# Miniprotein binders against q96jn8r1131to1294: the designs that were tried, part 8

Target 1, 164 residues: q96jn8r1131to1294
Amino acid sequence: TLEFLENHGKNILLSNGNRTATRVASYNQGIVVINQPLVPQLLVQVRIDFLNRQWTSSLVLGVITCAPERLNFPASACALKRAAWLLRGRGVFHNGLKICEKFGPNLDTCPEGTILGLRLDSSGGLHLHVNGVDQGVAVPDVPQPCHALVDLYGQCEQVTIVNP

## First folded at step 10 (miniprotein)

Design Uf
Fold by OpenDDE base, look of step 10:
Structure Uf (fold): chain B 164 residues (1-164), chain A 93 residues (1-93)
Amino acid sequence: as target 1 above (164 residues)
Amino acid sequence: SDAFRLFFEARRIIEEGGDPEEALKKAKEAFELFIKEGNLEFAAFTAVVIVELLKKLGKDPEEIKKWIEIAIELAEKAGNKWLVELARKLEKE
């Protein structure tokens, strides 16, 4: 079963069998990682449950290729400088550097109830899914194994892992 | 859920420097709903929030003690070490 790992950001409280992550303080320190590594054709999805409109930025979605159990999480995903491919706003980032300016919908404007998914294809391409619709390849040739990462940042205060 | 809605509303009030009495009201309502839903983690955490609000408001020490005990008990039942430690700290403050 898909769950969030116990190793997570300091402001996260897990519930619902570790399938729901809630940021219970501040606007950051909200990184969570899904336990099972991504394998080809496995679709991992999270639903945005609650947003705080006080902030302008929202959740970051992506993958890491380092061991998540030992990772010392920074305050935000954008501070990850190695082994990280991230989707923020409409941009795609690798180790803190923007590698794509415009991809998919703007994650900062996704409303509550939006279901975001990640999937590896047979060629190692990382796909973003939005409400069940494949948005295409966000990152080609992602190293494996890799784990899905969600940063409950800014507006995003709660997400839940949902079945495809 | 309605429990989480109330929980976040209480947090908004606290963060914005609003009326702590209103925050307390919403937190207590959220607590009851979390209990009904069987969400022990958030029942425990909400109890901690309630204690903090009661202390801020200078409420009755006996009521504060009651909620501290509730927080500890629920945290232990949830099996969450972080929550247990958080709840135990309330006794020392």
Scores: ipSAE 0.784, ipTM 0.910, lowest interface PAE 0.6, mean pLDDT 95
Fold by ESMFold2, look of step 10:
Structure Uf (fold): chain B 164 residues (1-164), chain A 93 residues (1-93)
Amino acid sequence: as target 1 above (164 residues)
Amino acid sequence: SDAFRLFFEARRIIEEGGDPEEALKKAKEAFELFIKEGNLEFAAFTAVVIVELLKKLGKDPEEIKKWIEIAIELAEKAGNKWLVELARKLEKE
């Protein structure tokens, strides 16, 4: 069963059998990681449950290739400078560097109820799904093993793992 | 859920410097719903928020003490070390 790892950002409280992550303070310290590595064709999906529109920026999605169980996560995913490929706003970032200006929808505008998915294709390409619709390849060849990551940043205060 | 809706409504009031009596009312309602749902993690955390609001409002120290013990008991039942530490910290303030 897919769950968030117990090792997570300091402002996260897990509930619902570790399938729901809630940021209970501030605007950051909200990184969570899925407990299983992505394998080809595994679809990891989270639903946006609660947003606070006071903030301009929202959640970040992506993958990390370092072992997540013992990592000390930074305050926000944008500070990950190693082993990270991230979708933020409309951009794609590798280790803090923007590598694609526009990919998929603007994550900062996704409403509550949006279901966001990550999967690897047979070539190791990272795909984003939005409400079941494949947005294409964000990153063409992600090193394995890798784990899906969500940063409950700014607007995003709660997400829940959902099954396809 | 209604519990989380009330929880976040109370959080907004607190963060925006609104009326702590209104925040307390919403937090207590959220607490009861979290108990009903068996959400021990958020029942415990909401009890911590209730203690902070009671202290801000200058409420009866014995009522505050009772809520601190509720928060600790629920955090222990949830098996969450961070929540236990958070709740026990309230005894120092």
Scores: ipSAE 0.809, ipTM 0.919, lowest interface PAE 0.8, mean pLDDT 93
Fold by OpenDDE base, fold request of step 11:
Structure Uf (fold): chain B 164 residues (1-164), chain A 93 residues (1-93)
Amino acid sequence: as target 1 above (164 residues)
Amino acid sequence: SDAFRLFFEARRIIEEGGDPEEALKKAKEAFELFIKEGNLEFAAFTAVVIVELLKKLGKDPEEIKKWIEIAIELAEKAGNKWLVELARKLEKE
């Protein structure tokens, strides 16, 4: 089953069989990684459960290609400088560098209840799904294996892994 | 859940420097709901928050002790080492 790994940001408390991640302090240190690697055709989805609108930025969603169990998480996903492809706002980032200005909906404005999904296609393209709608390829040719990463940052206080 | 709503409301009050009595009220309500829901992790953590609020408010040491014990017990039942450590630290403060 899909769960968040026990190795996570220090402000995260896992619950609900490790399917729910909650940031219980501050605005950062909220990175979590899903246990099963993304393989082609596997759709991994998380639901935004709670938001605090005092912040401008919200969750970051993406994948990492390094071993997640031993990863020393920085305070935010944006500080990852290797093996990371991230979706932030409407931008796509690779190792901290913006590679796309506008992609899909703005993650910073997604309301509670929004379901965000990641899926690899047969060509290694990473797709973003929003409320069941395929937004297209965010990152082509992502190295495998890779793991889905969620940074509960700023607004985002809680997410839950949901089944398709 | 309603428990989480209350939990986050309590946190918001704390973070914004609001009335700690109101935060305490909400936290206690959240705690009861977490218990009812069987959410041991957040019952334990909310108990920690309650302890911190009680200390801030200068409440009865016996009540504080009670909630510390609750936090530790629930953390242990949850099997969460982080929570256990967090709860145990309350005894040393």
Scores: ipSAE 0.803, ipTM 0.913, lowest interface PAE 0.6, mean pLDDT 95
Fold by ESMFold2, fold request of step 11:
Structure Uf (fold): chain B 164 residues (1-164), chain A 93 residues (1-93)
Amino acid sequence: as target 1 above (164 residues)
Amino acid sequence: SDAFRLFFEARRIIEEGGDPEEALKKAKEAFELFIKEGNLEFAAFTAVVIVELLKKLGKDPEEIKKWIEIAIELAEKAGNKWLVELARKLEKE
């Protein structure tokens, strides 16, 4: 069963059998990681449950290739400068470097109820799904193993893992 | 869920400097729903929030002590060390 890993950002409280992550303080310290690496037949999906529209930025979604169980996560995913590929706003970032200006929807405007998915294709390309619709390849060949990551940043206060 | 909706409504009031009596009312309502749902983690955390609101409002020390004990018991039932430490810290503040 897919769960959020017990090693997570300091402001996260897990519930619902570790399938729901809630940021219970501040605007950051909200990194969570799925407890299994991505494989081609695995679609990891999270639903945005609660947003606070006071903030302009929202969640970050992506992958890391470092083993996540004992990592010391930074305050925000944007501070990951190695082994990271991140979707933020409309941009795609690798280790802090923007490698694509526009991909998929703007994550900062996704409403509550949006289901965001990550999977690898047979070529190792990272795909974003939005409400069940494949947005195409965000990153063409991600090193494996890689682990799905969500940063409950700014607007985003709760996400829940949902089955495909 | 309705429990989380009420929880976040109380949180907004607190963060925006609104009426702590209204926040307390919503937090207590969320607490009851979290108990009903068996969400021990958020029942415990919401009890901590209730204690903080009661202290801010200058409520009866006996009521505050009762809610601290509730928060500790639920945090222990949830098996969450961080929640237990958070709740026990309230005894010393």
Scores: ipSAE 0.827, ipTM 0.926, lowest interface PAE 0.7, mean pLDDT 93
Fold by OpenDDE base, fold request of step 11:
Structure Uf (fold): chain B 164 residues (1-164), chain A 93 residues (1-93)
Amino acid sequence: as target 1 above (164 residues)
Amino acid sequence: SDAFRLFFEARRIIEEGGDPEEALKKAKEAFELFIKEGNLEFAAFTAVVIVELLKKLGKDPEEIKKWIEIAIELAEKAGNKWLVELARKLEKE
């Protein structure tokens, strides 16, 4: 079963069998990682449950290729300088460097209820899904094993893992 | 979840410097719903928020004490170390 790991950002409170992550303080320190590594054809999805629109930036979605149980999480996913492939806004980032300017919808403007998914294809390409629609390959060849990461940053105050 | 909706509404009021009495009302309502839903983590955390609001409002010390005890009890039942520490800290303040 898919759950968020107990190792998470300090402002996160898990609930609902660790399937719901809520940032209960500040605007950062909200990184969570899903327990099961991504494997080809497995679609992992989270729903944006609550947003605080006073902030400009919203959640960051991506994958890490290091051991998540031992990861010392920084205040934000943007500070990850290794083993990280991230989607922020419309950009794709690798270890803090933008490798794609425009990809998919703007994550900063996704409304509550939006379901975001990550899936590896047979070739190791990382796909973004939005409300069940495949947005294409965000990262063409992701090292495996990797784990899905969500940074409840800025606007995003709660997400829940949902079944496809 | 209506409980979470109320919870975040209470948080918004607090963050925006709104009426703490209104925040308290919403927080208490959220608490009851979290209990009903079996969400011990957020029942405990909401109890902490309630304590903070009660202190801010200068409410009855006995009521504050009651909610501190509730927070601790629920945190322990939830088995969340962070919540337990947070709730216990309320006794020291």
Scores: ipSAE 0.802, ipTM 0.913, lowest interface PAE 0.6, mean pLDDT 95
Fold by ESMFold2, fold request of step 11:
Structure Uf (fold): chain B 164 residues (1-164), chain A 93 residues (1-93)
Amino acid sequence: as target 1 above (164 residues)
Amino acid sequence: SDAFRLFFEARRIIEEGGDPEEALKKAKEAFELFIKEGNLEFAAFTAVVIVELLKKLGKDPEEIKKWIEIAIELAEKAGNKWLVELARKLEKE
């Protein structure tokens, strides 16, 4: 069963059998990681449950390629400088460097109820799904093993793991 | 859920410096729904928020003590060490 790891950002409270992550303070310290590495047959999906539109930026979605159980997470995913591939706004970032200006929708504008998915294809390409629709390959060759990561940043106050 | 909607409504009131009595009403309603849903983590966290609001409002120390005991018990049942620490901090005020 897919769950968020107990090792997470300081402002996260897990509930619903560790399938729901809530940021209970501030605007950051909201990194969560899925407990199983991505494999080609696995689609990891989260639903955006609650947003606070007071903030301008929203959640970050992506993968880390180092073992997540004992990592010291930074306050925000944008500070990950190694082993990270992130979707933020419309951009794709690798270790803090923007490598694509525009991929998929703007994550900062996704409303409550949006279902965001990550999967690897058979070639190691990282796909984004939005409300069940494959947006294509965001990153062509992600090192394995990797784990899905969500940063409940700014607007994003709660996400829940959902089944495809 | 209705529980989380009420919880976040109370949070907005607190963050915006609104009426703490209104925030307390919403937090108590959220607490009851979290208990009904079996959401022990958020029942415990909401009980902590209720204690903080009761202290701010200068309510009866016996009522405050009762809510602290509720928060600790629920945090322990949830098995969440951070929540237990948070709730026990309220005891040592």
Scores: ipSAE 0.831, ipTM 0.928, lowest interface PAE 0.7, mean pLDDT 93

Design Wa
Fold by ESMFold2, fold request of step 11:
Structure Wa (fold): chain B 164 residues (1-164), chain A 83 residues (1-83)
Amino acid sequence: as target 1 above (164 residues)
Amino acid sequence: SKEEDLFKEAEEFAKLALELLEKGDYMYAAEYYLLAAEDALEAGNPELAFEYARKAIELAKKSGNEEFLEEAEELLEKIKEEL
């Protein structure tokens, strides 16, 4: 079953059978990773449970292609300078640098209850889903294996893995 | 070259910091300025690294995050050794 990996940011507490991640302090140190690698038939979905609008930016969503079990996570996903493709705001980032200015919806404005999904297509393209709607290919050829990653940054204080 | 790539990367992080400042995201901007400072220092430009680190510290003080501020001030001291 899909769960958040026990190796995570230091401000994260896992609950609900490791399917719910809560950031319990500060604004960062909230990186979590899904325990199973993405495969074309797998849609990994998380629901935004709690937001604190006192912060300006919100969660980051994406993938890492290095082994996540013993990785030392930085305080924020922006500092992942290797093996990372991330969606932040409307931008797409590779290893910390922006490679696309505008791809999908603005993640910083997604309300509580939004369901965000990641999957690979048969060509290794990374797709974002928002409330069940495929937003298209964010990254055309992600190396495999890769794992879905969420950084509960700023506004985002809790997410839960949900089934399609 | 490696130094040319690091200078370009530092400039991109600084640009990202400025975009976040425009949105009022002071802590995220501070984090990007610190990344820019680290790259500038590794690229052999401690004067530029100093400027970026000072910006990160200024924004972190405004936001009150002690852990980040300690990390940024540690980097600034390291940069001063190279000036």
Scores: ipSAE 0.593, ipTM 0.814, lowest interface PAE 1.7, mean pLDDT 91
Fold by OpenDDE base, fold request of step 11:
Structure Wa (fold): chain B 164 residues (1-164), chain A 83 residues (1-83)
Amino acid sequence: as target 1 above (164 residues)
Amino acid sequence: SKEEDLFKEAEEFAKLALELLEKGDYMYAAEYYLLAAEDALEAGNPELAFEYARKAIELAKKSGNEEFLEEAEELLEKIKEEL
């Protein structure tokens, strides 16, 4: 079953069989990684459960290609300078650098209840899904194996893995 | 060279920080300046690292994230040792 790994940001508290992640302090140190690697046609989805409007920005979605169980997580996903492809706001980032300015809807403005998904297609393209709608390929030719990553940053204080 | 690559990365992070500041995102801007400072220091440019670290600290104070502020302050002290 899909669940978050025990190796996570230090401000994260896991619950609900490790399917729910809650950031319980500050606005960062909230990175979590899903246990099973992404494989073609597997849709991994998380629901935004709670937003704290005290902060700015919101969750980051992406993938990492390094071993997640041994990863020393930085305070935020933006500090991942290797083996990382991230979706933040409307931008796409690779190893900390912005490689696309505008892609899909703005993740920073997604309300509570929004279901966000990641899926690899048969060509290795990473797709973003928003409330069941395929937004297209965010990152082409993602190296495999890779693991889905969620950074509970800023406003986003809780997410839950949900089934398609 | 390794130093050149680090320097370029530092500049890229600083650029991102500025862009974020233009949008009012001081939280991420602080983090990117810290990253820039780390790279600049490792690249052998403590003067530039010092500038970036100062900016990170300035912005960190606005966030209320004491842990991050402490990290930035520690980096600043490390940079000072190289000046």
Scores: ipSAE 0.837, ipTM 0.924, lowest interface PAE 0.6, mean pLDDT 96
Fold by ESMFold2, fold request of step 11:
Structure Wa (fold): chain B 164 residues (1-164), chain A 83 residues (1-83)
Amino acid sequence: as target 1 above (164 residues)
Amino acid sequence: SKEEDLFKEAEEFAKLALELLEKGDYMYAAEYYLLAAEDALEAGNPELAFEYARKAIELAKKSGNEEFLEEAEELLEKIKEEL
């Protein structure tokens, strides 16, 4: 079953059988990783449970291609300068640098209850799903194996893994 | 060269920091300036690294994140060794 990996950001508390991640302090140190690599037919989905409107930016979604079990995570996903493809706001980022200005909806404006999904297609393309709707290919050729990552940044204080 | 690539990367991080400043996200802007400082130092440009690190520290003070401030000040000390 899909769970958040026990190696996570310092400000994360896992609950609900490691399917729920809560950022319990500050605005960062909230990186979590899904325990299984993405494979064809696997749709990893998280629901935004709680937001704090005090902050300007919200969660980051993406993938990493390095082994996550003993990785030393930085304070924020933006500092992942190797082996990372991330969606932040409306932008797509590779190793910290923006490679696409606009893709899909603005993650900084997604309300509580939004279900965000990641999957690979048969060509290694990374797809974003929003409330069950495929937004298309965000990244055309992600190396495998890769793991889905969520950074509970700023506004985003809690997410829960949900089944497709 | 690797140094030219790092310098260009530092400039891209600084550009991202400015975008975040325009939106009022001081915490993210500070994090991007710190990334720019690290790259500039690795590129052999400690004067530029100092400029970026000082900006990261200024923004971090505005955000109140003491853990980030400690990290940024530690980097600034490393940069000073290369000036």
Scores: ipSAE 0.673, ipTM 0.851, lowest interface PAE 1.4, mean pLDDT 91
Fold by ESMFold2, look of step 10:
Structure Wa (fold): chain B 164 residues (1-164), chain A 83 residues (1-83)
Amino acid sequence: as target 1 above (164 residues)
Amino acid sequence: SKEEDLFKEAEEFAKLALELLEKGDYMYAAEYYLLAAEDALEAGNPELAFEYARKAIELAKKSGNEEFLEEAEELLEKIKEEL
Protein backbone atom coordinates (compact mmCIF):
# COMPACT_ATOMS: atom_id res chain seq x y z
CA THR B 1 0.00 0.00 0.00
CA LEU B 2 1.23 3.41 -0.98
CA GLU B 3 2.09 5.70 1.93
CA PHE B 4 4.20 8.78 2.54
CA LEU B 5 7.56 7.93 4.11
CA GLU B 6 8.19 8.93 7.71
CA ASN B 7 11.33 10.64 6.43
CA HIS B 8 9.85 13.98 5.33
CA GLY B 9 10.14 17.75 5.65
CA LYS B 10 10.12 19.05 9.21
CA ASN B 11 6.84 20.98 8.84
CA ILE B 12 4.89 17.88 7.72
CA LEU B 13 2.39 15.95 9.83
CA LEU B 14 1.30 12.56 8.45
CA SER B 15 -2.20 11.19 9.08
CA ASN B 16 -4.83 8.85 7.59
CA GLY B 17 -2.53 5.83 7.74
CA ASN B 18 0.33 7.96 6.38
CA ARG B 19 -1.65 8.61 3.19
CA THR B 20 -2.29 12.28 4.01
CA ALA B 21 0.44 14.90 4.43
CA THR B 22 -0.23 18.32 5.96
CA ARG B 23 2.19 21.26 6.16
CA VAL B 24 1.52 22.68 9.59
CA ALA B 25 3.83 25.73 9.60
CA SER B 26 5.40 28.36 7.37
CA TYR B 27 5.52 27.97 3.56
CA ASN B 28 8.29 25.38 3.09
CA GLN B 29 9.93 22.36 4.79
CA GLY B 30 7.11 20.34 3.21
CA ILE B 31 8.79 17.61 1.14
CA VAL B 32 7.16 14.16 1.22
CA VAL B 33 8.04 11.00 -0.72
CA ILE B 34 5.89 7.98 -1.51
CA ASN B 35 7.27 4.81 0.04
CA GLN B 36 7.39 2.56 -3.05
CA PRO B 37 9.20 3.28 -6.33
CA LEU B 38 7.08 3.91 -9.40
CA VAL B 39 6.14 0.70 -11.17
CA PRO B 40 5.97 1.06 -14.97
CA GLN B 41 2.40 1.52 -16.23
CA LEU B 42 0.97 1.96 -12.74
CA LEU B 43 -0.48 5.37 -11.90
CA VAL B 44 0.27 7.03 -8.55
CA GLN B 45 -2.09 9.85 -7.60
CA VAL B 46 -2.43 12.55 -4.96
CA ARG B 47 -5.37 14.90 -4.37
CA ILE B 48 -4.86 18.55 -3.40
CA ASP B 49 -6.94 18.87 -0.22
CA PHE B 50 -6.18 22.36 1.11
CA LEU B 51 -4.69 25.50 -0.43
CA ASN B 52 -3.85 28.89 1.07
CA ARG B 53 -3.86 31.46 -1.74
CA GLN B 54 -1.87 33.90 0.43
CA TRP B 55 1.26 32.45 -1.21
CA THR B 56 2.28 32.96 -4.84
CA SER B 57 3.60 29.49 -5.73
CA SER B 58 2.09 26.10 -5.00
CA LEU B 59 3.23 22.46 -4.82
CA VAL B 60 6.02 20.77 -6.70
CA LEU B 61 5.49 17.26 -8.09
CA GLY B 62 8.18 14.93 -9.40
CA VAL B 63 10.53 12.04 -8.81
CA ILE B 64 13.84 11.34 -7.11
CA THR B 65 16.07 8.57 -8.46
CA CYS B 66 18.03 7.85 -5.28
CA ALA B 67 16.90 6.01 -2.14
CA PRO B 68 14.71 8.36 -0.11
CA GLU B 69 14.60 6.70 3.32
CA ARG B 70 17.63 8.44 4.80
CA LEU B 71 18.02 11.56 2.68
CA ASN B 72 18.38 14.90 4.40
CA PHE B 73 15.79 16.96 2.57
CA PRO B 74 16.45 20.63 1.88
CA ALA B 75 13.89 23.24 2.86
CA SER B 76 12.44 23.22 -0.66
CA ALA B 77 12.65 20.85 -3.60
CA CYS B 78 14.32 23.57 -5.70
CA ALA B 79 17.52 22.81 -3.77
CA LEU B 80 17.60 19.14 -4.82
CA LYS B 81 20.76 19.30 -6.95
CA ARG B 82 21.05 15.59 -7.61
CA ALA B 83 18.81 12.76 -8.82
CA ALA B 84 15.66 14.91 -9.13
CA TRP B 85 13.17 15.62 -11.91
CA LEU B 86 10.51 18.11 -10.88
CA LEU B 87 7.40 19.85 -12.21
CA ARG B 88 6.82 23.37 -10.82
CA GLY B 89 4.34 25.84 -12.22
CA ARG B 90 4.61 25.04 -15.93
CA GLY B 91 8.32 24.26 -15.85
CA VAL B 92 10.26 21.01 -15.79
CA PHE B 93 13.42 21.01 -13.70
CA HIS B 94 16.36 18.63 -13.50
CA ASN B 95 18.62 18.89 -10.45
CA GLY B 96 17.45 22.43 -9.67
CA LEU B 97 17.76 23.86 -13.19
CA LYS B 98 14.94 24.45 -15.68
CA ILE B 99 15.00 22.20 -18.74
CA CYS B 100 11.55 22.99 -20.17
CA GLU B 101 9.60 26.26 -20.00
CA LYS B 102 6.12 24.88 -20.57
CA PHE B 103 4.71 21.43 -19.89
CA GLY B 104 1.15 20.66 -18.84
CA PRO B 105 -1.01 23.04 -16.85
CA ASN B 106 0.24 25.63 -14.39
CA LEU B 107 0.42 23.74 -11.07
CA ASP B 108 0.27 27.09 -9.23
CA THR B 109 -3.35 27.54 -10.37
CA CYS B 110 -4.70 24.04 -9.68
CA PRO B 111 -7.67 24.26 -7.28
CA GLU B 112 -8.51 22.17 -4.24
CA GLY B 113 -9.80 18.76 -5.33
CA THR B 114 -7.37 18.48 -8.25
CA ILE B 115 -5.96 14.95 -8.58
CA LEU B 116 -2.37 14.86 -9.87
CA GLY B 117 -0.84 11.62 -11.10
CA LEU B 118 2.56 10.28 -12.10
CA ARG B 119 3.14 7.24 -14.31
CA LEU B 120 6.13 5.68 -16.02
CA ASP B 121 5.32 4.44 -19.53
CA SER B 122 6.84 1.33 -21.12
CA SER B 123 9.76 3.39 -22.48
CA GLY B 124 10.58 4.94 -19.09
CA GLY B 125 8.88 8.24 -19.92
CA LEU B 126 7.37 10.13 -17.00
CA HIS B 127 3.74 11.20 -17.57
CA LEU B 128 1.71 13.75 -15.65
CA HIS B 129 -2.04 13.16 -15.26
CA VAL B 130 -4.42 15.91 -14.16
CA ASN B 131 -7.92 14.85 -13.09
CA GLY B 132 -7.52 11.65 -15.11
CA VAL B 133 -6.20 13.36 -18.24
CA ASP B 134 -2.73 12.35 -19.46
CA GLN B 135 -0.67 15.50 -20.13
CA GLY B 136 1.99 13.62 -22.07
CA VAL B 137 5.65 12.90 -21.41
CA ALA B 138 7.36 15.38 -19.10
CA VAL B 139 10.68 13.49 -19.02
CA PRO B 140 11.45 10.93 -21.75
CA ASP B 141 13.65 8.40 -19.93
CA VAL B 142 13.74 8.59 -16.14
CA PRO B 143 16.32 6.38 -14.41
CA GLN B 144 14.81 3.62 -12.31
CA PRO B 145 14.13 2.99 -9.54
CA CYS B 146 12.51 6.35 -8.78
CA HIS B 147 10.09 7.58 -6.11
CA ALA B 148 7.28 10.11 -6.39
CA LEU B 149 7.92 13.32 -4.47
CA VAL B 150 5.58 16.14 -3.47
CA ASP B 151 6.77 19.42 -2.00
CA LEU B 152 3.84 20.99 -0.15
CA TYR B 153 5.18 24.43 -0.96
CA GLY B 154 3.47 27.77 -0.46
CA GLN B 155 -0.24 27.49 -1.28
CA CYS B 156 -0.39 23.75 -0.85
CA GLU B 157 -1.09 22.75 2.76
CA GLN B 158 -2.45 19.21 2.36
CA VAL B 159 -2.42 16.34 -0.11
CA THR B 160 -3.76 12.79 0.10
CA ILE B 161 -2.70 9.66 -1.81
CA VAL B 162 -5.73 8.36 -3.71
CA ASN B 163 -6.20 5.19 -5.74
CA PRO B 164 -6.66 5.60 -9.50
CA SER A 1 37.02 22.59 -13.95
CA LYS A 2 34.95 22.39 -10.77
CA GLU A 3 35.16 26.15 -10.18
CA GLU A 4 34.00 26.96 -13.72
CA ASP A 5 31.06 24.57 -13.35
CA LEU A 6 30.08 26.11 -9.99
CA PHE A 7 30.33 29.62 -11.39
CA LYS A 8 28.06 28.74 -14.34
CA GLU A 9 25.61 27.03 -11.99
CA ALA A 10 25.56 30.13 -9.75
CA GLU A 11 24.74 32.27 -12.81
CA GLU A 12 21.88 29.94 -13.77
CA PHE A 13 20.44 30.09 -10.23
CA ALA A 14 20.69 33.89 -10.26
CA LYS A 15 18.87 33.96 -13.61
CA LEU A 16 16.07 31.81 -12.14
CA ALA A 17 15.92 34.09 -9.11
CA LEU A 18 15.49 37.15 -11.35
CA GLU A 19 12.73 35.48 -13.37
CA LEU A 20 10.85 34.64 -10.17
CA LEU A 21 11.37 38.11 -8.73
CA GLU A 22 9.93 39.66 -11.90
CA LYS A 23 6.80 37.53 -11.38
CA GLY A 24 6.54 38.70 -7.77
CA ASP A 25 7.60 35.37 -6.27
CA TYR A 26 10.12 36.76 -3.81
CA MET A 27 10.15 33.64 -1.59
CA TYR A 28 11.46 31.43 -4.41
CA ALA A 29 13.65 34.27 -5.66
CA ALA A 30 15.29 34.45 -2.22
CA GLU A 31 15.88 30.68 -2.18
CA TYR A 32 17.48 30.75 -5.64
CA TYR A 33 19.70 33.72 -4.74
CA LEU A 34 20.91 31.81 -1.68
CA LEU A 35 21.79 28.82 -3.89
CA ALA A 36 23.62 31.17 -6.25
CA ALA A 37 25.53 32.70 -3.33
CA GLU A 38 26.61 29.29 -2.06
CA ASP A 39 27.90 28.27 -5.49
CA ALA A 40 29.66 31.58 -6.13
CA LEU A 41 31.46 31.29 -2.79
CA GLU A 42 32.54 27.71 -3.52
CA ALA A 43 33.70 28.87 -6.97
CA GLY A 44 36.08 31.33 -5.28
CA ASN A 45 34.14 34.53 -6.04
CA PRO A 46 33.23 35.95 -2.63
CA GLU A 47 32.37 39.40 -4.08
CA LEU A 48 29.67 37.89 -6.30
CA ALA A 49 28.54 35.62 -3.45
CA PHE A 50 28.15 38.72 -1.27
CA GLU A 51 25.90 40.40 -3.86
CA TYR A 52 23.71 37.29 -4.18
CA ALA A 53 23.49 36.78 -0.41
CA ARG A 54 22.44 40.39 0.18
CA LYS A 55 19.67 39.99 -2.41
CA ALA A 56 18.53 36.77 -0.72
CA ILE A 57 18.40 38.54 2.67
CA GLU A 58 16.46 41.53 1.31
CA LEU A 59 13.82 39.26 -0.22
CA ALA A 60 13.71 36.95 2.81
CA LYS A 61 12.73 39.87 5.05
CA LYS A 62 9.53 40.23 3.01
CA SER A 63 8.59 36.58 3.64
CA GLY A 64 8.66 36.63 7.44
CA ASN A 65 10.52 33.31 7.44
CA GLU A 66 12.93 33.78 10.35
CA GLU A 67 14.64 30.42 9.87
CA PHE A 68 15.53 31.15 6.23
CA LEU A 69 16.63 34.70 7.10
CA GLU A 70 18.96 33.36 9.81
CA GLU A 71 20.42 30.85 7.33
CA ALA A 72 20.99 33.57 4.74
CA GLU A 73 22.58 35.91 7.29
CA GLU A 74 24.90 33.12 8.46
CA LEU A 75 26.06 32.63 4.88
CA LEU A 76 26.64 36.38 4.49
CA GLU A 77 28.87 36.37 7.61
CA LYS A 78 30.82 33.43 6.17
CA ILE A 79 31.22 35.27 2.86
CA LYS A 80 32.49 38.42 4.61
CA GLU A 81 35.34 36.38 6.13
CA GLU A 82 36.56 35.58 2.61
CA LEU A 83 36.33 39.09 1.15
Scores: ipSAE 0.678, ipTM 0.833, lowest interface PAE 1.2, mean pLDDT 91
Fold by OpenDDE base, fold request of step 11:
Structure Wa (fold): chain B 164 residues (1-164), chain A 83 residues (1-83)
Amino acid sequence: as target 1 above (164 residues)
Amino acid sequence: SKEEDLFKEAEEFAKLALELLEKGDYMYAAEYYLLAAEDALEAGNPELAFEYARKAIELAKKSGNEEFLEEAEELLEKIKEEL
């Protein structure tokens, strides 16, 4: 069963059998990691449950290749300077630095109810899925094992892991 | 060298911060300036770290995130010790 790990950002409250993450304070400190590592053909999906429009920006999706159980989470995913590939807005980031300016839809404008997914293909390419539609390879040759990461940042106040 | 790499990373974070400011994203800009300050300090350039930290603090005050502001101010104090 896919769940969020107990090791998470300071402002996160887990519920619903650790399948729902809610940021209960401020706009950051909202990083969560999914327990099972991504393996080829496994589709991991989260649904945006609630947006708080007093803030700007929204959730960040990505993967980490370090051990998530021992990770000391920074205030936001952008501060992960090691073993991290992130999708933020329309950009792709690696270890904090932007490596692609435009990819797929803008995550900052996804409405409540949007289902976002991550999947590794047989060649190690990381795919983004939006409402079940494969948007293509966001990051090629991702090291394995890796874990899916969600940063509940800015507007994104709550997400829930959903089955494909 | 490690210090050179940290310096380069600091500059890249500062560049990202500036780009974000141009788009009106002061929240992320503040965080990137803080990252730049941390890297600059570790790279042995407290003068540069000082400038980045001040920018981070200025922008952080706009967010209302007291915890982040406190973190930035603590870093500034550490930087001052190295000047």
Scores: ipSAE 0.837, ipTM 0.924, lowest interface PAE 0.6, mean pLDDT 96
Fold by OpenDDE base, look of step 10:
Structure Wa (fold): chain B 164 residues (1-164), chain A 83 residues (1-83)
Amino acid sequence: as target 1 above (164 residues)
Amino acid sequence: SKEEDLFKEAEEFAKLALELLEKGDYMYAAEYYLLAAEDALEAGNPELAFEYARKAIELAKKSGNEEFLEEAEELLEKIKEEL
């Protein structure tokens, strides 16, 4: 069963069998990691449950290749300087630095109810899915094992893991 | 060298911060300036670190994130010791 790990950002409260993550304070400290590593053809999806328009920006999606249970989470995913590939807005980031300017839809403008997915293909390519539609390869070669990461940042205050 | 790499990384973070500011994302901008400040300090450039840290503090005040503000101010004090 896919769940968020107990090791998470300090502003996160887990509920619904650890399938729902809610950021209950501020706009950061909201990183969560899904327990099972991504394997080829496994589609991991989260739904944006609530957005708070008080803040700017929104959730970050990505993967980490370090051990998540021991990870000391920074205030935001952008501060992950190793073993991290992230999708934020329309950009793709690796170890904190932007490696792609425009990819897929703008995550900052996804409305509540949007279902976002991550999937590895047989070649190690990381795909983004939006409402069930494959947006293509965001990262061409991701080391394995890796874990899906969600940063509940800014507007995004709650997400829930959903089945495909 | 390691210092050169850190310096370049600092500049990249500062660049990202500026881009974010231009579109109104001051929260991320603050965080990137803090990252830039940390890198610059470690790179042996306290003057540049000071500049970035000040920007981070300024933006942190706008965000109202007291914890982040405190962190940035602590870094600033550390930087001052190297000036």
Scores: ipSAE 0.790, ipTM 0.909, lowest interface PAE 0.7, mean pLDDT 95

